# Ledger of designs, part 43: VHH binders against Mitochondrial amidoxime reducing component 2 (Mtarc2)

Target 1, 303 residues: Mitochondrial amidoxime reducing component 2 (Mtarc2), of Mus musculus (Mouse) (q922q1)
Amino acid sequence: GTVAWRRTRPRRRRQLQQVGTVSKVWIYPIKSCKGVSVCETECTDMGLRCGKVRDRFWMVVKEDGHMVTARQEPRLVLVSITLENNYLTLEAPGMEQIVLPIKLPSSNKIHNCRLFGLDIKGRDCGDEVAQWFTNYLKTQAYRLVQFDTSMKGRTTKKLYPSESYLQNYEVAYPDCSPVHLISEASLVDLNTRLKKKVKMEYFRPNIVVSGCEAFEEDTWDELLIGDVEMKRVLSCPRCVLTTVDPDTGIIDRKEPLETLKSYRLCDPSVKSIYQSSPLFGMYFSVEKLGSLRVGDPVYRMVD
Key: E = the ipSAE of ESMFold2; O = the ipSAE of OpenDDE; V2 = 0.75 times the mean of E and O plus 0.25 times the DockQ between their complexes.

## First folded at step 20 (VHH; framework vhh_lunsekimig_d3)

Design ii1 (from hh2 with Y100R; at its last look DockQ between E and O 0.13; V2 from the best seeds 0.00; counts 0 for: pae E 5.8 > 2, placed apart)
Fold by OpenDDE, look of step 20:
Structure ii1 (fold): chain B 303 residues (1-303), chain A 121 residues (1-121)
Amino acid sequence: as target 1 above (303 residues)
Amino acid sequence: EVQLVESGGGVVQPGGSLRLSCAASGFTFSDYALYWYRQAAGIERELIARINSGGSTDYVDSVKGRFTISRDNSENTMYLQMNSLRAEDTGLYYCAAGTRDWETGHFFQYWGQGTLVTVSS
C-alpha cells in the first residue's frame, strides 16, 4: 500500500497587516444591561470572558421564558454591573443594589427560554433578583436566568439554517455571534450625519478598534488580536435597540437607525440574510482561543 | 409547536413539473413572509423564491418564468410550482416562514426539514 505522503503544502506564511488598535473592550454579563469596560479579556469559543463572568450569559426573561431586551424594556440599559471574583453587583436608578453569586446551585430550576424564535435553557438566578428586576421595571413579573456550559447553546445551524458556509459555533444569549466589533471611525462617520450625536454604547460592541478608516472593518475576514484569531461571520444588522439612549433609557425608535437605513443597507444579493436592516459593526467567531488587551494591535491575516 | 413540513418532492425528467407544498402550524401564518430555498450537492443553500405577507413575489433569475410561489392563508400552506425543470434544479428544497419580531425588531425564520427534488433522465 503506497502511503501517498500527502506533502503537507507548506503553510503559506500568513502575512500580518496592522489595520488598527483595540481602543475599548466591553463585556455585557446580562443581555441588554449596561456593559462593563475591561482592560483585558479572554476570548472563548462562545464569546468574551473576564474571570468567571462571560459575555451575555445572563438574561432577563418573562415568566414564560421569553427573552426581554431593551427593545421592550429600554431601562434595562441603566442597570450597571460590577464584577467581583464570585459575585455580580447590580445597580439601577431608584433601586438598592443587589449582589448575585456567579456560581449558582445546581438545584436551581432550569427554564426553557426562547430567543428570536429559538429555544435555549437558562438556570434561574433566584427569587430575590427576580423581584429586584420586577420592582425596577414595574411592568410585569420577570426572572433572571444564567446559561452554563453544561447546556446546549444555539448553534450556527439553528441561527442561520440557510447559511451553511458559516462557521460552526454556539452562543448563549448573544443575538448572533461570539464577538461584536466596531471601529471608532465608523461611529464618527455616522455622527457626521446625525443632528444628535450618539456614542459607541448605543451599539453595544465587545471590541472597539481605532486607527482605521470608516467601515474598513467590513473588509476584514481574519483578524489576529493579541493571541486570538477571529474570523468574520456576518455584518451586524441593526434594530430599534440602537435607538435606546444608554444614559437615559429612553427609546427614540428613529435615530440613529433611520440614518443608518439611508446609507448602510445591504447588497441585494444578501437581502435574504439582512432584509431591510442597516449594517453597522461586524460579527466574528473565535478560531483560536486566547487573550487580548486594550492597546493591542489589530492585524489582518492575509494569505 | 411551530412546524413546517415540505412535501411533493421526487424524481422527474428534464422538462417535467413538480409542485411542492409546505404545511405550516403553530404560528400566525398570514403574518409571515414565505420562502423557498434549495441546496444542491456541494453548493450553499440559496434563496429561490419569496412571497411576502401581502402577496408580492420575488424570484432569483435562474427560476424566473419557470417557478411560481404561492400561499393559501386559509390552509396555512405555501406552494412552489416548478415547471420546465432542469438537471441543475436538483437539490433539497426547504420552505421557510419569516417575520420581524415586533418587540425586538429582529428578523427570524422557521424552517422545514426539506424535500428532495431530483431532475434526471
Scores: ipSAE 0.023, ipTM 0.386, lowest interface PAE 5.5, mean pLDDT 92
Fold by ESMFold2, look of step 20:
Structure ii1 (fold): chain B 303 residues (1-303), chain A 121 residues (1-121)
Amino acid sequence: as target 1 above (303 residues)
Amino acid sequence: EVQLVESGGGVVQPGGSLRLSCAASGFTFSDYALYWYRQAAGIERELIARINSGGSTDYVDSVKGRFTISRDNSENTMYLQMNSLRAEDTGLYYCAAGTRDWETGHFFQYWGQGTLVTVSS
């Protein structure tokens, strides 16, 4: 007889195209508060982690559990965080510093919180830091809560009930996705259109990429950075939070948002998703966990 | 002032066809995803079809191949063509329009009052 080949269809291998280099990595431990620049990070399925500190695993809430952001309390952007051995040190203008443990007693109360119209749990960080935020912001009683990975996060089904095609993931207190990415070139282009230049911190990305053209990240679907594979979720729609000056805590309510609206509105085919919100930067989910660092090449994975 | 008004319901024999319409006013029609829901007696309202602003459609398995959702943005009207109707299709049919408010993160829908479809022997 005839020798027959055993037909095994190999998995389709994606070609890697380098599109840039990681120029900056940010972690924002407390939602709306100042970010921490890091050289290396672990990427988990719920976002970036450096040691025991996780991106947006802390948030400020009202006494009733409703989220507070820099939209309502712009001075939150001035709260800086220093990582220490098992503690976070918080500083803000006019305040004595405060230290809180990253690992909370299991006996601390778990609050029912509300974030973007969705329920989510948070463990109370104690009365001392609650009073600290209340004294700093002065407008009402506030508390700080921490998410724990044993709690149920906000799922894509809850976040995007009409977009059944999106990759399933969960987030703690990030707005929409585990990872947010912007290119340096996109900021440079935006700044050519502004009288008052803005810095990347206005936009709060986790990863900043250099070495590509402006808005090239709009086309990036699947990325490999270091050990990490990421998949596009959505473009990042921008709101008035973008107008909070990260150095002064003053909310403009107009720029850079109005300029973005002049040239960054979505294609009509996806208007039901984005409406009139301008798009700047991209949201990603984490498909393969791992580490990445400043200086890593950024690869687009293509057919 | 948002209004969604369904029409085209009625009594039909098994195997028959109906075309439902949903006329919309009070919002920018082309910006919204549109939905058909149905509610049988004693059962919770269920989503059966969706069409987004770009025209992409989704259906539940029980109606795939029999029902077709469409939209006409120039007429501010959504349609549901229902073919090969069965007794299980009997119920109130509601149209809905949905959007997201990115400032608050809320997804919300406007609803019509429903049109009755009865499939009888």
Scores: ipSAE 0.047, ipTM 0.503, lowest interface PAE 5.8, mean pLDDT 88
ESMFold2 (binder alone), look of step 20: mean pLDDT 81; pTM 0.800

Design ii2 (from hh2 with F107Y F108Y; at its last fold request DockQ between E and O 0.68; V2 from the best seeds 0.00; counts 0 for: pae E 2.5 > 2)
Fold by OpenDDE, fold request of step 21:
Structure ii2 (fold): chain B 303 residues (1-303), chain A 121 residues (1-121)
Amino acid sequence: as target 1 above (303 residues)
Amino acid sequence: EVQLVESGGGVVQPGGSLRLSCAASGFTFSDYALYWYRQAAGIERELIARINSGGSTDYVDSVKGRFTISRDNSENTMYLQMNSLRAEDTGLYYCAAGTYDWETGHYYQYWGQGTLVTVSS
């Protein structure tokens, strides 16, 4: 039997084309709370990591385990977070600061939580921080939960039951993907259409890219940033959360979302995914783990 | 009112073929992903085929190469062509249409009542 040695076609050296530069990196330790700007980050399979803190691995929930976001409690965006080696410090208007450990005891209760109709686990962060959020929001009793890597994340199969062609990954409490990216030029374009200008914080990206044309990020399939390789997942469908003012915590429910709807609607062929939601920003998965920094060139990997 | 109505089920011999149809009304059919599920007696309902609004299809391994899901947006109808049917394909077949509500973040589906497929010698 002639073992036909399948000549491994020489891996065509992927060509790199610079398309921009990383201008900002944000991590959001607690979902819907204020982002933390960082100079460098590790990119893991499940998203960005700075030290022991991972992007959107904390989440505020109701007592029944349902997720609470800035859609329901817009004032969440005013909670600021300071990263320390072993602790997070939370601050909010009218509140005393609270310090919570990053590492929780294994004895802390695990809750069944629900995000966008999907079940996921979360370890309780304790009564003190629960009371802090309860006192801050003043609407109902809340808990803070933490995801850990021993738990099962939400899979692409569950996140996107209609889209079988997507790469396989898991996320904790991010909405859709491990990495969210927006270009500065896209924001500039949007702002040319708005009476009241908005800043990038309205859209809560992980990575901001400068030096490209408006919405050029929509065409990026595979990226190399630092030593991280990323692959496109989907565009980011925008919702009413984009109308929450990051500085005041006031929800407008109109702008910039209505403006986006006027010119950034999806192609009819992909309406099963995006429906009438305008597209602004791109979701990526991490194909090769590594680190990236502000100032790193952004390369497209082209065959 | 949203409606999905399956048809085309029946009794067929092993190795035979059937074509199921699902007629949809009450929503924008073209904007939904479409699914076929089946439920055998005593077994949990399983997804067997799906097609998104762009026409991308996927199948469970047990039906791959034998079943074909398709859609006709002009007629608001989806189909399941079933070839080389086997006894294990016996069950109640359901069509579903699904999409995302990004305001709430929920994926939701509309369901038909089902059509019975019996493969027996």
Scores: ipSAE 0.650, ipTM 0.835, lowest interface PAE 0.7, mean pLDDT 94
Fold by ESMFold2, look of step 20:
Structure ii2 (fold): chain B 303 residues (1-303), chain A 121 residues (1-121)
Amino acid sequence: as target 1 above (303 residues)
Amino acid sequence: EVQLVESGGGVVQPGGSLRLSCAASGFTFSDYALYWYRQAAGIERELIARINSGGSTDYVDSVKGRFTISRDNSENTMYLQMNSLRAEDTGLYYCAAGTYDWETGHYYQYWGQGTLVTVSS
């Protein structure tokens, strides 16, 4: 009957529903520092990559190894990064630029760092950039550290001890997952509720999607974008870091967080995960590696 | 002040049953995931059962089908029904309650003091 023209059947017989289009892609090399908008990116199992630069593979720490984020030092969001062959160039208000090598000497000290209650290592990026951040922030001595694959990252089991159903992955200095996604429509909806409007950069997504309805991404489980397949991890719980203005480095401490709390709290059945943190955007793991770019259609994969 | 108090431990023969209770106070009980851990002599504590705020349960392989975790949010009490007990189930059983703190850290737990279960002939 159908033998002559049949193709090999897909193992899962999946259907694709286009839910939108990639409108922006961001990489944030240094945790809490300004993002870099790119037109295309490689998606690795540990997050987005452009050349040798990886999302959140650098972070600022105190001398004792505890992480520093824009919650403590809001002006970190004003540190801009230019991607270069083997170097990063950093700029910040009132500072001369500094250039640091991406590949560090293997003899540089490896710090025992503390990030969201978990131990993680980081290789010291040297005294020059440490002094640069110290001079910029002015409150205490700071250092910059870099993750590399010789170090153990933070695994799903360590990040989410009580969520045994989550798929396995590993992250360096990202908060929770390799990829963070928000729709433009969700931001537009939020802005209709705010006196002072906010930009997407307040939320630091890797991927921004246009062409869907507000909060539609809450329902997305498995996505295909370009060559890349992604699987939902959790909704993104928001904290006071979301209140740091990316243009001024001023922390509001109230908005947009209070408005989000008024309509974005979780269902009681998952209160043990999210508590009173409002939800905005989605975290994904990378299930099939590849590349994606601005303009790619975003498909939801369904069974 | 957060308190978790286990009870119901004791000595039982192989094949027997016990029901452990964990009475909780000092937090909004319904908003927390709850856990039973056990610690055998010379071994680190191991998670054996969990129940999330919505009532969904999960178990390690060694207790599946024999142990049942449950919660009564109106009484702020969690239970562990242990059936078909084996010598390997001997140990100190701890209840725990945990959640995530997205402002300052990811995960934290409160612990009880433990109740001893001995499975012996």
Scores: ipSAE 0.498, ipTM 0.761, lowest interface PAE 1.9, mean pLDDT 90
ESMFold2 (binder alone), look of step 20: mean pLDDT 82; pTM 0.796
OpenDDE, look of step 20: ipSAE 0.009; ipTM 0.232
ESMFold2, fold request of step 21: ipSAE 0.381, 0.236, 0.330; ipTM 0.706, 0.593, 0.667
ESMFold2 (binder alone), fold request of step 21: mean pLDDT 82, 82, 82; pTM 0.803, 0.805, 0.802
OpenDDE, fold request of step 21: ipSAE 0.033, 0.610; ipTM 0.342, 0.822

Design ii3 (from hh2 with H106Q; at its last look DockQ between E and O 0.44; V2 from the best seeds 0.00; counts 0 for: pae E 15.8 > 2)
Fold by ESMFold2, look of step 20:
Structure ii3 (fold): chain B 303 residues (1-303), chain A 121 residues (1-121)
Amino acid sequence: as target 1 above (303 residues)
Amino acid sequence: EVQLVESGGGVVQPGGSLRLSCAASGFTFSDYALYWYRQAAGIERELIARINSGGSTDYVDSVKGRFTISRDNSENTMYLQMNSLRAEDTGLYYCAAGTYDWETGQFFQYWGQGTLVTVSS
């Protein structure tokens, strides 16, 4: 007989512990704009995707390429996006809708953009949508840019140069990681502490999990959801953007951020990472690509 | 003006010791985490040691037990004591100081110009 040759020793089989169920999936095509709730999504190494539409592959910039977020222009959260076959349809209060192609002409200018102190490319989406955002926001001239996967994203080493133990990944215009996850229980707990209750959309997660204890996601390291395996990056630090009401576009500047600061500050051992930012939700990278759906069990991989 | 200035690099034999210093000015030193990176020929610059504002330290496995990072907040100076040096420790050593911007979650870091350490016979 013939024996199979092995090049590596197999790993021991890991055990799965169900920790919850996916209750919501959100994609945010344009940074700071309203999210789109979906029933199923592909998970790529750069984040969630539905067809040709990718999470935070579009962003609004000034003429000089600097990023604009809902911290500077809170009304961005009111820009709604409808996913079409090859087009995006944008709507906003007081504006006629605009339709733009997802595939841009190769002749469109590529901007050198600046995002949280890091350089990144973006292809201009054209004058019509630029004028649309300029008319909507009214404060200065704005443009819309699009990332594509042929461009270099922001890598783990650029995002977290002092955290050499983190796994490699890259992102387009997301703040810090391909996937952001929060549990329903964590929001319920937060709301017990607030005079004015807030909804999950204040926090802009990609995946919402039900059926676990409040803040249990703080302990999750490796997850299996549907066909997708994910690995913890870091906790999500929260800033004043969290105080923008997603229904009105009004920035409070205090709540829910001040309440979070009262009980969600980091342990002293990791203060160099988080400083005084309160923590709410978790960042993940995608280790095994695949699909996941609302209703999928969420498993923690423990070995 | 923000400055980080390394000193103490030089040529040593394998098994020898060297102490690097990083003098800082132009920012509130005690509020920042401090880092040593090294860049060997043909390799990307890599973090080797960290000390946070509270004094907690962390090291990559290749230097654990041989290198010691420390800080003196009263002198705005960070140190790297390097013992049992090996040829593989040869490279340009950079100090850095930084923190995460709580509003954006992004790391912001100041860098020194580097000091050369050569371990050879």
Scores: ipSAE 0.000, ipTM 0.206, lowest interface PAE 15.8, mean pLDDT 86
Fold by OpenDDE, look of step 20:
Structure ii3 (fold): chain B 303 residues (1-303), chain A 121 residues (1-121)
Amino acid sequence: as target 1 above (303 residues)
Amino acid sequence: EVQLVESGGGVVQPGGSLRLSCAASGFTFSDYALYWYRQAAGIERELIARINSGGSTDYVDSVKGRFTISRDNSENTMYLQMNSLRAEDTGLYYCAAGTYDWETGQFFQYWGQGTLVTVSS
């Protein structure tokens, strides 16, 4: 059972202002692998859910339990995933497809994993898929692990020990927060500055919003989408992962990150948080659980 | 090499004042939030004051109105002005500089070795 964190905030009569429309929704079942576009999603306290599949509840790890991302293995972004009722189908260039059950036997080994310096558990998905990733990446032995809701996730207290003002939430293998949102207008703006245009997939958002101005999402504190209420956590600081081409799996290490650095650096007052990382996209926590769909209006909740 | 070096600790009478300094080197000081912690005997280390890169300050209730944290980015130094000192303020005081490594997604802090503050009659 999904542990629903009951955040009882007093329901103040809030005015709703439409600020955009949901244009795209992506779930990333396996961290650093290709996203799956969906028309509808449940928003849980730990992130997006589509059927039995949850956003970033799978992760590739080394045999010692350390996380592997597209930063180290950029070709991970080429692994495509097909969602089925009870199975995930993985495909990658030069590989035969592999089918994984979504539900794992309880007898499967639980690993101690390390994600961004923090400990977290993961259930082993078996030798077959481990060998599949090992054969695909060809660099070293890997395992695939799945987060189980019976496990303890990473809490904001652990993620941000000095940021007590942040919402209390728990995540599995997402980097920072349950939900990642970017506007189309922001991407358009960025692309006006780039020689080589980039797609939204470079930035791996969960929700894409249309109909707003560039970087207007930076001003959004509380959102209502469908019947989901979200609260801003942080801006999304960008790293070298944004320079991985989602179509080729080639890492550039420069663009679009350098361009972002030229005009999207944080205010000096918050450099302690973001340092020199440019900001692109917003992180949200889920305050009220529910569902949203592509095409839903995005409302800002104003006091 | 990253270094944080505290100074200014010592023995002071109740009601007295003391100014702690923390000299930093080996990192971009201006990009870091700065912290003062203290650890009394038999008690866990506690955060008592912080100042972000923009100069915003926060204090625990027990030191509010008495302690002032500040920073000088030009000198890579943070300070803790302690006034109206009490016996309960006795402890080892640590300075720390913290930030997020967004490449790894981890918050981390550099720590000093601490300076002892003793408030006694």
Scores: ipSAE 0.015, ipTM 0.269, lowest interface PAE 7.8, mean pLDDT 91
ESMFold2 (binder alone), look of step 20: mean pLDDT 81; pTM 0.796

Design ii4 (from hh2 with F107W; at its last look DockQ between E and O 0.01; V2 from the best seeds 0.00; counts 0 for: pae O 12.2 > 2, placed apart)
Fold by OpenDDE, look of step 20:
Structure ii4 (fold): chain B 303 residues (1-303), chain A 121 residues (1-121)
Amino acid sequence: as target 1 above (303 residues)
Amino acid sequence: EVQLVESGGGVVQPGGSLRLSCAASGFTFSDYALYWYRQAAGIERELIARINSGGSTDYVDSVKGRFTISRDNSENTMYLQMNSLRAEDTGLYYCAAGTYDWETGHWFQYWGQGTLVTVSS
């Protein structure tokens, strides 16, 4: 048997070009709830991690397991989360604080949930927090579920069956990818076109980058931040969720989405992917695990 | 100066009761979540009870139904009532006060020096 010596192609020393600086990092423990600003984060294959808390590993669902987002319940964006050792504290207007353990008993019920037409599992967080969300939203009965790393996530093949060229990754309850990135300059550009200015929280990014030009992030394929290597997956198609005011929980259903539609539509060649959704922000997968901090330089890796 | 001082530790027989106190000073006590931790010999420190600023409590399963955490904001003191004590409850007990620093994006806690609880026949 001829041992084909795979000539390890000398890893061409990738050149690093600084393209910006990390200005903010947000983690969203519960999907559609308020983000938590952090100064540092671990980047895992499934997204950001701060201590024992992982980005979008919790989700509000109906009793039948269907996902609930701020699209249906805009007031979800008003639920604030405090990260504590082994606990999450939830707060919302008119509600008493509730404390949740990060680690759930294995005896807690596992639900079959549905997110954007795809099936995924979630462990029930208990009746107390379920009642808390039910009392807060006042529309119907809700449950809170947590993704367990022993569960199977949503794979790229399921998320984008027609896009075989995409990286193989797995996510819990994020919409599309492990990491979401937006530049400050892009927001500034958008705001020049709006009567009512919007803040970055409207778009719920994980990483905000300063020091680059507007929409320069659209050109980034491979990034090095801290000791994390990331690769571009897709642009972020925007939906009506961007019209929810993060401070009031009121949904406008028009701005800034209509303005984005006016000048940020995709190329016709990729319409099959993005359809009529405007593009704002970039999705990345994590190629090399590590940590990054606010203030870290953002490098483009160029061959 | 921030201080947390535990008291009430000692030797107790199995099935007995003990009440721990933690006196706090040097910070706005009412704004902080409060915690009891314990550390047995050769084992990592573990969180056993928590009470948030609003008075909501939570416990680990091993102490649930036996231990009660409470706070008195007027006295800047937190308590841990321990009933039905077991040998496995032996350890150094720490009180902590924690809050989130929104400027730095970090959770931080003040810690006491600990009080020893020994459950032995």
Scores: ipSAE 0.006, ipTM 0.211, lowest interface PAE 12.2, mean pLDDT 91
Fold by ESMFold2, look of step 20:
Structure ii4 (fold): chain B 303 residues (1-303), chain A 121 residues (1-121)
Amino acid sequence: as target 1 above (303 residues)
Amino acid sequence: EVQLVESGGGVVQPGGSLRLSCAASGFTFSDYALYWYRQAAGIERELIARINSGGSTDYVDSVKGRFTISRDNSENTMYLQMNSLRAEDTGLYYCAAGTYDWETGHWFQYWGQGTLVTVSS
């Protein structure tokens, strides 16, 4: 006889528990800039995608390639983006709109950039949009760069070198993971504690879930939404950048961060990961690619 | 200000045992993951064991079953119990303590100065 190996192994017994419904889906083509609400999206291994536009495949850098942070330039959150065919149209307060092609000439310079303590490449988007951002922000010369899939992204091992148990994935310019998720209930609970209410856009999630209890997403490990399977990476630690008002571009530096610190600190057993940063929302990797849409049930996959 | 001081290195016969200590000061010890690295002459440091803030441990295959990492948060001290020592275990042993600084986006690590372990007959 001949030994035949199974190509699809039997899976453990798994049950689906509906935990909520997708209430909003956001993509953020340019890091730190305003998000685009969509009704349906593809989920790739590097994040959400709508047509040719990918989540956080563009970022604003200084001329030396260092990422500009919203701590320094909080008005970036006011740059709005419209998708049309093969172009992005950018608008900002006090600026004439500018249009840029999604496909860049291969002759455009590739910059060595630095983002969240790691090196990453980006292709220059040209002088016109660079001047546009420079005129808008006024503080120094800026450029816009674009990631493409031929470039090396930032891997789990580079992002979290001490966390060997995490599944492998890769990101372009997102901070830490392909997908970020928060529940509506968690925001409602936070707002009961704040004098000045905040909106979900302060937190920049890709997926918003309704119909669950506050902070229930902290317990979710594996999710099925539409055709997509996702697996928990880590909780999302929050810093002062969460205090930038998405409607005004003004950084508060205290709220909602100080309130979050009062009740959302991590368990001591994981202080080496999170330190004193408060936790709000969850990071996920994409384990099975597919599509999802507003209105899809959110299932927790349970043994 | 921050200090990590290794001790307990020395000369030992093959098959012998040695216990290394790493005394820490200048930071909140219980909040950090702790590590032992070793470095043979002319070679890059290699991670051999880690223990997270919650006490969970990981080892490289070459030391698994022979070495045990532990921590005493009340004494701000980490240990490495090394049993069944081999000649290839000879080298400088460094302790390290690390955490993520989410404000700057850096994984940050403090290092000790090393303690020498020599395994020879």
Scores: ipSAE 0.013, ipTM 0.469, lowest interface PAE 7.5, mean pLDDT 87
ESMFold2 (binder alone), look of step 20: mean pLDDT 81; pTM 0.793

